# VH-VL binders against Uncharacterized protein Os08g0218700/LOC_Os08g12160: the designs that were tried, part 2

Target 1, 194 residues: Uncharacterized protein Os08g0218700/LOC_Os08g12160, of Oryza sativa subsp. japonica (Rice) (q6yue5)
Amino acid sequence: AKEEKPVVVLPPAAAPGEAPSADAAAFVRSCCDTALQADRDGSSFCYYHLLPYAAFFEGNQVKVAEVAATILSTNLWVYVDQLRKVQGGAGKGDPNLNACVDDFSVAAGENITREALQSLGRLAAAGNGKRSKEDLENAQKWIKGVEKPYNGGIGKASGCEIGYLFTYSDDLPAQKTLGYTFDTASSLINHIKL

## First folded at step 1 (VH-VL)

Design f11 (framework fv_firastotug)
Fold by ESMFold2-Fast, scan of step 1:
Structure f11 (fold): chain C 194 residues (1-194), chain A 121 residues (1-121), chain B 108 residues (1-108)
Amino acid sequence: as target 1 above (194 residues)
Amino acid sequence: EVQLVESGGGLVQPGGSLRLSCAASGYSISSGYYWSWIRQAPGKGLEWLARIYHSGSTYYSTSLKSRLTISRDNSKNTLYLQLNSLRAEDTAVYYCARTDYDSSGYRFDYWGQGTLVTVSS
Amino acid sequence: DIQLTQSPSSLSASVGDRVTITCRASQSISSSYLAWYQQKPGKAPKLLIYGASSRATGIPSRFSGSGSGTDFTLTISSLQPEDFATYYCQQYDSSPYTFGQGTKVEIK
C-alpha cells in the first residue's frame, strides 16, 4: 500500500547572493559541530544544508533540529519516489526492493512525520525546563523508525540494506545523501536540552 | 586519503576476552559505508567476521555470532570488535576494512595493516 | 553459507606467462558481488577486481576478471615479478561474506 506524501514547509531560504550575519552563521556552525562531534563530513553537510535557514534559527537549537528533520522528511520522500520508479522498471519483481519500498513508505508516511514535526514545533516554542520529554521521545521514535529500513533492520532482513540495493544505486541518487540527512536530524534531535 | 589502523592485539589467554580498535582517518565512519572485521590465521585464508553499517545495523558470521560484538564510536571515528571466550583457533591477524558499493559492484576497498592476536596458554 | 573454491590451489609460473585462476561458487551469485584480492606476505589484501570484471583504481591492465553465475575467472595476461602473491576471490551476495581458500602464484 502506498503511503501519502507528508505536507512539510521549510522556512524561507536566504536570497541568492545574500550571506547570513556572522553571528547567525556561527550559530549554525556551533550546532552542527556540537551534534556531529568528530564527524567532519557530517558536520560539513549539516552546515552546508542548514546555512540557508540561519536567519530563522534566532539562537534556538530546537529550530535547527526542526529544519533538519524537515529536510530529512523531504529527502526520504525523494528516495521513496526513486524506489518506486525502480520498482516499476529495472527492479520489477525484486522482492527485496518491494520490501524496501514498503518499509520506507511507512517511515516516510504523512502521519508519523506530522506527529514528529509537531512535537519538534512544540519543543521549539517552549523555553528550557518547559520542554516536554514526551515530545522529544516522539521525535526520537520517528528517527528510530527511519533508521530501521535505512540500515536493513537489526535482526530482521527488511530488504532495505543499501548493499542489497547496490544494483540500482545509479537510479537512486538520494540513497547516499540519506545517511547525511539522517545523521544531521538524528544528532540535532538527540542534542535538544529539556 | 583513507587510513585504517588496528590496535589491541597481543598475547591473550584461552577463555579470556579481547577488544580490538580500528581508528579511521581521512574520512568519517558515520558516512554511507559498511565496515567489517576480517581475520586470517597464520598460513591460512581470509575469514569474514562481522560488519556494521554507518547507522548501526550489524551482521555476523553465524558460527561466531554468540562470541562477537561489532560496534563503533562516531565521536572517536573508531570501530571496535569484542571477541569473548577466546580459543586457540582465534589466533589470527585481525583486519578492519571499509566496504564501498555502486551499480558496478561491492568491495572491500581499504584495509588496515592488521593486528596480530595470539591465543596461547 | 556460499562456499568459494579456487583452482588451482597453487601454481608455478614464469615472468611473461598468462595465468588463469578460477573461482567456483556453491550456488549462483550476482557478478556484482564478486571481487578479487591480491595478498603479499606480511601485508593486508589489496583490491584488484570488483563486480567480477571492474578493475580497481591503479591496478594494471594485465589484470582482468570475467564470469557469472557460479564460475568466475581472474586472468593475468603477462605475469610480472611483482605479481607473485596469493590471490583470493570473495563474494558479497549473502551473509556470511566468504572468501575462496586462495591461489598461491609462485616463481618457477
Scores: ipSAE 0.006, ipTM 0.491, lowest interface PAE 9.6, mean pLDDT 83

Design f2 (framework fv_firastotug)
Fold by ESMFold2-Fast, scan of step 1:
Structure f2 (fold): chain C 194 residues (1-194), chain A 121 residues (1-121), chain B 108 residues (1-108)
Amino acid sequence: as target 1 above (194 residues)
Amino acid sequence: EVQLVESGGGLVQPGGSLRLSCAASGYSISSGYYWSWIRQAPGKGLEWLARIYHSGSTYYSTSLKSRLTISRDNSKNTLYLQLNSLRAEDTAVYYCAREYDFWSGYYFDYWGQGTLVTVSS
Amino acid sequence: DIQLTQSPSSLSASVGDRVTITCRASQSVSSSYLAWYQQKPGKAPKLLIYGASSRATGIPSRFSGSGSGTDFTLTISSLQPEDFATYYCQQYGSSPYTFGQGTKVEIK
């Protein structure tokens, strides 16, 4: 039997330089929560592999979802904008998305630093408490750095892999969703390396 | 410069409970890293039991989760492991260890000397 | 769970010999998240290698690690008297964390 590629309907893209809409942020949070909730076995360990920055949160699902939703909503905005510029439309398994996956890992890895990852870990650990200005600035600088290459027409293909991180349908196996998340985290970590 | 010292081991009867302590020095346990408990039965290999993050979040081995509680006292810079419903196969040297907390993954870079727990009737 | 099998279970070698210990995983270890530890009798384990090939701080250059996927190797290029110990591999690429059964290195 034929197996069709999973698809997700993406929210409207924000204008260049604007924050994602509340709906886009809520959507990314929902995707993250769904992926985390699906992992009943090995739950705490799987969090280390959801995203490179999630490795600092040791399975605190709320903190992982908060940080991931914040980062991914910004990158999802760029991802949706880039998908609209390629043929086939957003979220429909566009053949051009396959060309983007490797480029995304390279661009994201080149823009994230050890300092940014550590700052994200400390911000999540602080929760709703006092957050250092330095850690907030490091995280925001990284997010803006990743976004700017995509917005400038450089790495427009690389935004596509964010879609794979949370690409799913109601009937998609949980393992496949987690596999995409894990592969993305692994790619970013391997690229950054030392 | 991190030092970990376990205590609270000894002889315990089957069905009893035990509370182990791990006093950390040279680093504040609330400032970073994961902090873990690992055991080693006589003549056998190593088994990871539980970890606690500097924020207070806790994680357990799935096979032992119902019998273990990991906790800490930040004011004393000390970690604890509570073991309930002890069995002969819980006889082991219990170590506390720090897990490296950076994107390269989690491994144990500092270990305590260990404390022996013997479960015998 | 990922099972780690070390070979050999024990070996005897002379000072100056090249010693090779292998660690085979029942499933692929993600991102080569594999560590090696040295444990001397009556002592706690000591980290030697992490990430399959990165040497820990203060570890002599004679210790090296290699491998990926399911097959990993620890090599001691020139065995010293202080290297008498049991060596363990550990994967941290998948829950639960698992250790190999250990390889005992005896100096002749």
Scores: ipSAE 0.000, ipTM 0.427, lowest interface PAE 16.5, mean pLDDT 62

Design f3 (framework fv_firastotug)
Fold by ESMFold2-Fast, scan of step 1:
Structure f3 (fold): chain C 194 residues (1-194), chain A 120 residues (1-120), chain B 108 residues (1-108)
Amino acid sequence: as target 1 above (194 residues)
Amino acid sequence: EVQLVESGGGLVQPGGSLRLSCAASGYSISSGYYWSWIRQAPGKGLEWLARIYHSGSTYYSTSLKSRLTISRDNSKNTLYLQLNSLRAEDTAVYYCARVKWELLSYFDYWGQGTLVTVSS
Amino acid sequence: DIQLTQSPSSLSASVGDRVTITCRASQSVSSSYLAWYQQKPGKAPKLLIYGASSRATGIPSRFSGSGSGTDFTLTISSLQPEDFATYYCQQYGSSPYTFGQGTKVEIK
């Protein structure tokens, strides 16, 4: 019934007093600006959240997408855990909450997340022209699974309308923050060149 | 880039109410994750009072929740704090401050502060 | 609520000195969600460090933060004239967000 929490590991963040090289920082800025060119706030979110990992990327855009996807996976499981707590209490019997929990749980589940992250890891290890279309499609399929509950909104026939989940708890993560995390991972994955 | 300007301070009588404003420029208040009010009594430390999420949900400090109301007006890009039943211990500089991202709940932008003195 | 206690409450130092300020939490701060602020008289606080160890934009490298759990430190490796101020720690690991009482760094 309950999906298992995926095992996800981020590379080490920059040490205290350690600044990334100008080239490493410029690479992160370029990746974020290219992926989120129409969204200045989203590009800034991307840059500042991924900057601590700048030394890890080594000029490889797929590594940037991989770290963004790992962050998204972590955030999704925090959100699902809190939704399940509400589902067992104040939200018991709410069909919209049940639909949201189901959709996010599938997207955040161990097997789907593991397969997507492994696919990104293989793409990162391969150079341009050697990257697997199947691996890219696997990562994109995971993103589409996350998109289903995320793109809910006021006036839509979605179980997860924007802001709806705050009805049950002020402690639930903001939909907009989840949106920035999703947009960052989705946009970076969709900019991977085969 | 982002500027926050508080107003509405001054001398207020005990038992009265205060309503403070925080005008934001360079950034829409609906774009940030949440916005907070923080105060500092003369010669003392910082005390967090309240926050409002981009969704409109509000949180209050445990000791002051019955006397505080945080609100916003998106059309004016302005945040408000109302404190009722004023006491001498409410004398402080009141700041508004921004948190841009939910997972990074530190205060990256602060206003200059507005002094509120509660005295008869 | 998590209570933060800073030590010392005040200290006197000379330009060029290494200054260390400690922040102790009454309970473990999750994910090292701890920030440090600098405040000069008559001014709003200025963010120095977030996430226990990450410097904010434009903050000189002489400022560094470290620690996890209940014990955190802010270090100024070589104190400059502009660094005489009051310093505050703040946890954002759990609501309500709380500040330490402050450490005043004064000229010796």
Scores: ipSAE 0.000, ipTM 0.447, lowest interface PAE 13.3, mean pLDDT 78

Design f4 (framework fv_firastotug)
Fold by ESMFold2-Fast, scan of step 1:
Structure f4 (fold): chain C 194 residues (1-194), chain A 121 residues (1-121), chain B 108 residues (1-108)
Amino acid sequence: as target 1 above (194 residues)
Amino acid sequence: EVQLVESGGGLVQPGGSLRLSCAASGYSISSGYYWSWIRQAPGKGLEWLARIYHSGSTYYSTSLKSRLTISRDNSKNTLYLQLNSLRAEDTAVYYCARGYSYGYEDAFDIWGQGTLVTVSS
Amino acid sequence: DIQLTQSPSSLSASVGDRVTITCRASQSVSSSYLAWYQQKPGKAPKLLIYGASSRATGIPSRFSGSGSGTDFTLTISSLQPEDFATYYCQQYGSSPYTFGQGTKVEIK
């Protein structure tokens, strides 16, 4: 079919060598530490990867979650493309790989991703005003969809288990980044206050 | 089938150090699951010790964090637990377990068989 | 840290009995992050229930979980010979993870 995936646009990143203001950097640090308080390395990943966008956040924690979600969506698309290449080659006929392609394709889906990012945009635009519970729930629903294939299922007899893809690890470099970008987006979204 | 096999237990002297291994087979420990160490003193309940996430991020029991180190070797698909300054109260069966995540906290769906550590002179 | 207290600490029951075990938390725990385990002598624990009420794969329907806030319950509707074991609740909604002290289910 003649389809185009939505273009996801990040705000301008700081130029190479350009440092954010102390206040802007401290805000990113605070958001990451609060969201990932039990995960020191995850908090560090959150800080250093969101720091280039510090000027965009303007003290708005939902904008931090929105940028993190945008980065996650990009990582998901790259990962699905890698999975499909393995499916057509080294992984041909692997039922677990086929389940992973299916599950992550749903999670990376155009409509689900667009709705989640638009919901976060509306929450961000509300600022100090009343935030929509429905918009937060839309973003959280998307994150649970990503979590399902990423974490597998307790006692799951079929479906995606990404740990069983270890045979293809050299062909799935995005899998390493997926965990960090998922953790960052999920934590920040779940810490949005209504 | 995921299998976890602990090793490195046995008799250790007080004040010594302990290094336990957990060899995983059939599944990559660098996946999206958390991996934990849990212990159980003879006749007592379960005590969670430490976890490591697929990213390498670690978290420790507050009471033991100064004496514990959890680590992994992805090339060997093996988890490790090091416990220093051993005391008699560290006598326990030590389990490694895979956590299944709902957010950042996990239920333990797969456990190893456990390895007994006895701390005695 | 969240402390979990199980009641009773031990009980004696016969095959076919309905067994109820309660887990009380010192602070509110989301039902999404409460699990129950079964442990038989000399063996590792086995996951029975996660998210307070969801059965793990392969767990018989006689096992059910319920509860929210600070009060959670594991029920075995018709006790079988293989069910004589120690049962543990666990919260995984706050670090550090904590377990209840255990409930031993013994043959009458």
Scores: ipSAE 0.011, ipTM 0.536, lowest interface PAE 9.6, mean pLDDT 83

Design f5 (framework fv_firastotug)
Fold by ESMFold2-Fast, scan of step 1:
Structure f5 (fold): chain C 194 residues (1-194), chain A 122 residues (1-122), chain B 108 residues (1-108)
Amino acid sequence: as target 1 above (194 residues)
Amino acid sequence: EVQLVESGGGLVQPGGSLRLSCAASGYSISSGYYWSWIRQAPGKGLEWLARIYHSGSTYYSTSLKSRLTISRDNSKNTLYLQLNSLRAEDTAVYYCARDSYYYGSGSYLDYWGQGTLVTVSS
Amino acid sequence: DIQLTQSPSSLSASVGDRVTITCRASQSVSSSYLAWYQQKPGKAPKLLIYGASSRATGIPSRFSGSGSGTDFTLTISSLQPEDFATYYCQQYGSSPYTFGQGTKVEIK
């Protein structure tokens, strides 16, 4: 359901024309390259989309994962809004689109998203101190839930298949970046050290 | 309809490396699913090599882990397989395939390319 | 790694015969995550069965799968000329994915 949005707040982005320090930029590059080492495009996407927040990270990899997760959460809500507009127009009566609206609405759910983001915030606040295994598992659980609507159901007859929404691509701009924002958040969360 | 086309095969020298491509059409490779590489030596059975998901997670055959890299380029809608330190035993037809997937269920291979032959010989 | 052993390695049969192929796993395959593929000479494998017993789209009803744990079976109830091929089982319950060695179904 769309009714209640999770509270989603990004840290301040760099001011127009303001470049991050060389050290801050190098840290973002290192985090992205480590997390997405098998994925050239994903590593590049990670770097350029997290770079505006480089000053916020302060050498803390969990803060990088937290910002990535917040971007994913925002992109999921935007995507659900776009899916619903297509459902009321060009996609009316499309059973695959209907499944996608249902599945992504669940994935964007307020409570599980809020719990995951709060868990990442606690991990970030711990710095080099003790990091909670339970908080990491909460974030990983959320990522698994988001992954489900992304990969479709078993066989062609069930679940959401977003690859087949190509015909609506002009009306679904968030779909273009959804894979990258998911890859970025998932990989960074899975590289958090306890 | 999903179509997968492998390329990059041919005759290659021992000790070198190979980079195979798998171009997908009719479906966006960045839209989820795992994607796998499988090979088959002449007259032999199927051997699973590697799997990648758009989340960046990779999985490899235990015997080939140190020589193998699976990757993707979403802008080209293409999967890649890099294999280093080529040996005669790497001679095979190499297939790419889509892993059907949903949370908690694992994957099976529902669409296959036609394969590309790699011959490692001097 | 989970090793899959198929039996028999080859068999000869006539059109109309009932063919049974077994696949035995060295360890229990979780959730019956086992698939069967058909491969004809010079062609890529084709998915027949997934989840041990579910037929893939477009696969004739004469193909059926069964089993759980370590023992799985593919049956072809009435063999047709187009069914002469090599058949492979594959488990996806544990990484790395593994295939059986194959069973060749030949004309008698």
Scores: ipSAE 0.006, ipTM 0.483, lowest interface PAE 10.0, mean pLDDT 82

Design f6 (framework fv_firastotug)
Fold by ESMFold2-Fast, scan of step 1:
Structure f6 (fold): chain C 194 residues (1-194), chain A 126 residues (1-126), chain B 108 residues (1-108)
Amino acid sequence: as target 1 above (194 residues)
Amino acid sequence: EVQLVESGGGLVQPGGSLRLSCAASGYSISSGYYWSWIRQAPGKGLEWLARIYYSGSTYYSTSLKSRLTISRDNSKNTLYLQLNSLRAEDTAVYYCARELYYDILTGYSDYGMDVWGQGTLVTVSS
Amino acid sequence: DIQLTQSPSSLSASVGDRVTITCRASQSVSSSYLAWYQQKPGKAPKLLIYDASSRATGIPSRFSGSGSGTDFTLTISSLQPEDFATYYCQQYGSSPWTFGQGTKVEIK
C-alpha cells in the first residue's frame, strides 16, 4: 500500500550562461568518449546533456553514470506520458500500443527505478576497488529491462512491438531522445570500475 | 509481416566502393529495433559487419570498420551499407536483418536476428 | 573479439537421432547473449534460439539450447528430414558480434 519515490534526484544544473571549469568539462568529455567510443553522435549527446552537471561529478565517473541514469528515468516517464496521450487519442483501440504502454510503464516503474538509482548512489559513494558487484548488477538489470521494450515482442499476440508505433512518431518526440539517453546511461554504467 | 529486400549488389571492380540498400516494409526502421548487415562468402560461414540502433548508435566489425558505414533514411524506411576499397575477399552474399530483443514473458536479456532479407550477391573481380 | 568455435564442424545423422552441437567462446559471453541459427543451402539463416536457451517463435520443441559463460550447446532431440542444414552460434554479449564457423548436419 505505501507509495515510494526514487531516492536520487538530479543535482542543480549550472546557472544560465555559467561555464563549467576546464577540468570539469574535460572530465565529462573523457567519460563520454570512453563510454561511447566509436559513436560520435552518442558521445556528443552525452557530453552536451551532462555538461550542465559537470561541477557535481568531482572526478567520479560513477556520479556521471548516476546523473545519466536519472535523466533516462525522467525521459522514460515523459515517453510513457506521450504514449498514454496517444492511447487516449490517435491510438485508441490499438492493442500493440496498449501493450507498449503497459511494458514501458513497468520499465518506468518506481520500485525498479528506485533500486537502480539507489545502487548507483552507493557505487558513487564507494571508492574504486570497494564497489559492490551486486549494486552494479542491479543497475545493469534495470538498463536491460528498459532496453527490452525498445526491441519489440517475440511473436506474442498481446506483446509490445515498438516498431509498429511508427504511425504515431510525430506524437512521440521523446522516443528519439530516449534512445540517446538510454545509450548514454547504459554505456556509462557498463564502464563503472569496481 | 516484416519484409526486408536488399539491393545494390552485382559485379564490381577492386578498389571501388558500393552502397547496398535494404528496404523494409511492414515495420519502421526508426523504431526500437537494431538493424544489422551480415555477409557470407561462397561456401563459407556468416560474418557480422555492422548494426545501427534507432537512436543512431552504430557498431562495426573491428577488421572492417575503416571501410564500412552503416546508415539509414527513415523517410524511405531503408538501411544502407557503404563499403569502400573493395577487395576480392569482399565477394559474398550480403544480408540485412532485424534484431529481435524482446520477450514479455521472460523479462531481461534476449537478442537475435529474427527477420532476414533474401540477400544480394556482390562479386568483386580480381 | 570473442571467437566462437563449434564442435563438430560436420556430422552425419539419421532421422530420429539426437544431435548435439557445442559452441565454445574464447571469453565469457555476457548475460548468456548467444543465439543459434539454421541455414539451408541458398537460403538466409533462420533464428532458432536466443539468450542461450529461449526458443524463437514457431520453432519446434525438439530444438533446445543450454549453457552459459564459455560453453553452449544446441540439441535436436529427434532429428527430422527438414533439419539437415548448417547451424551457427552467434554471440551478442560484446561488440563486435561474432559467429561460429558452422556445423553441417548431413544425412547418414
Scores: ipSAE 0.000, ipTM 0.429, lowest interface PAE 16.3, mean pLDDT 80

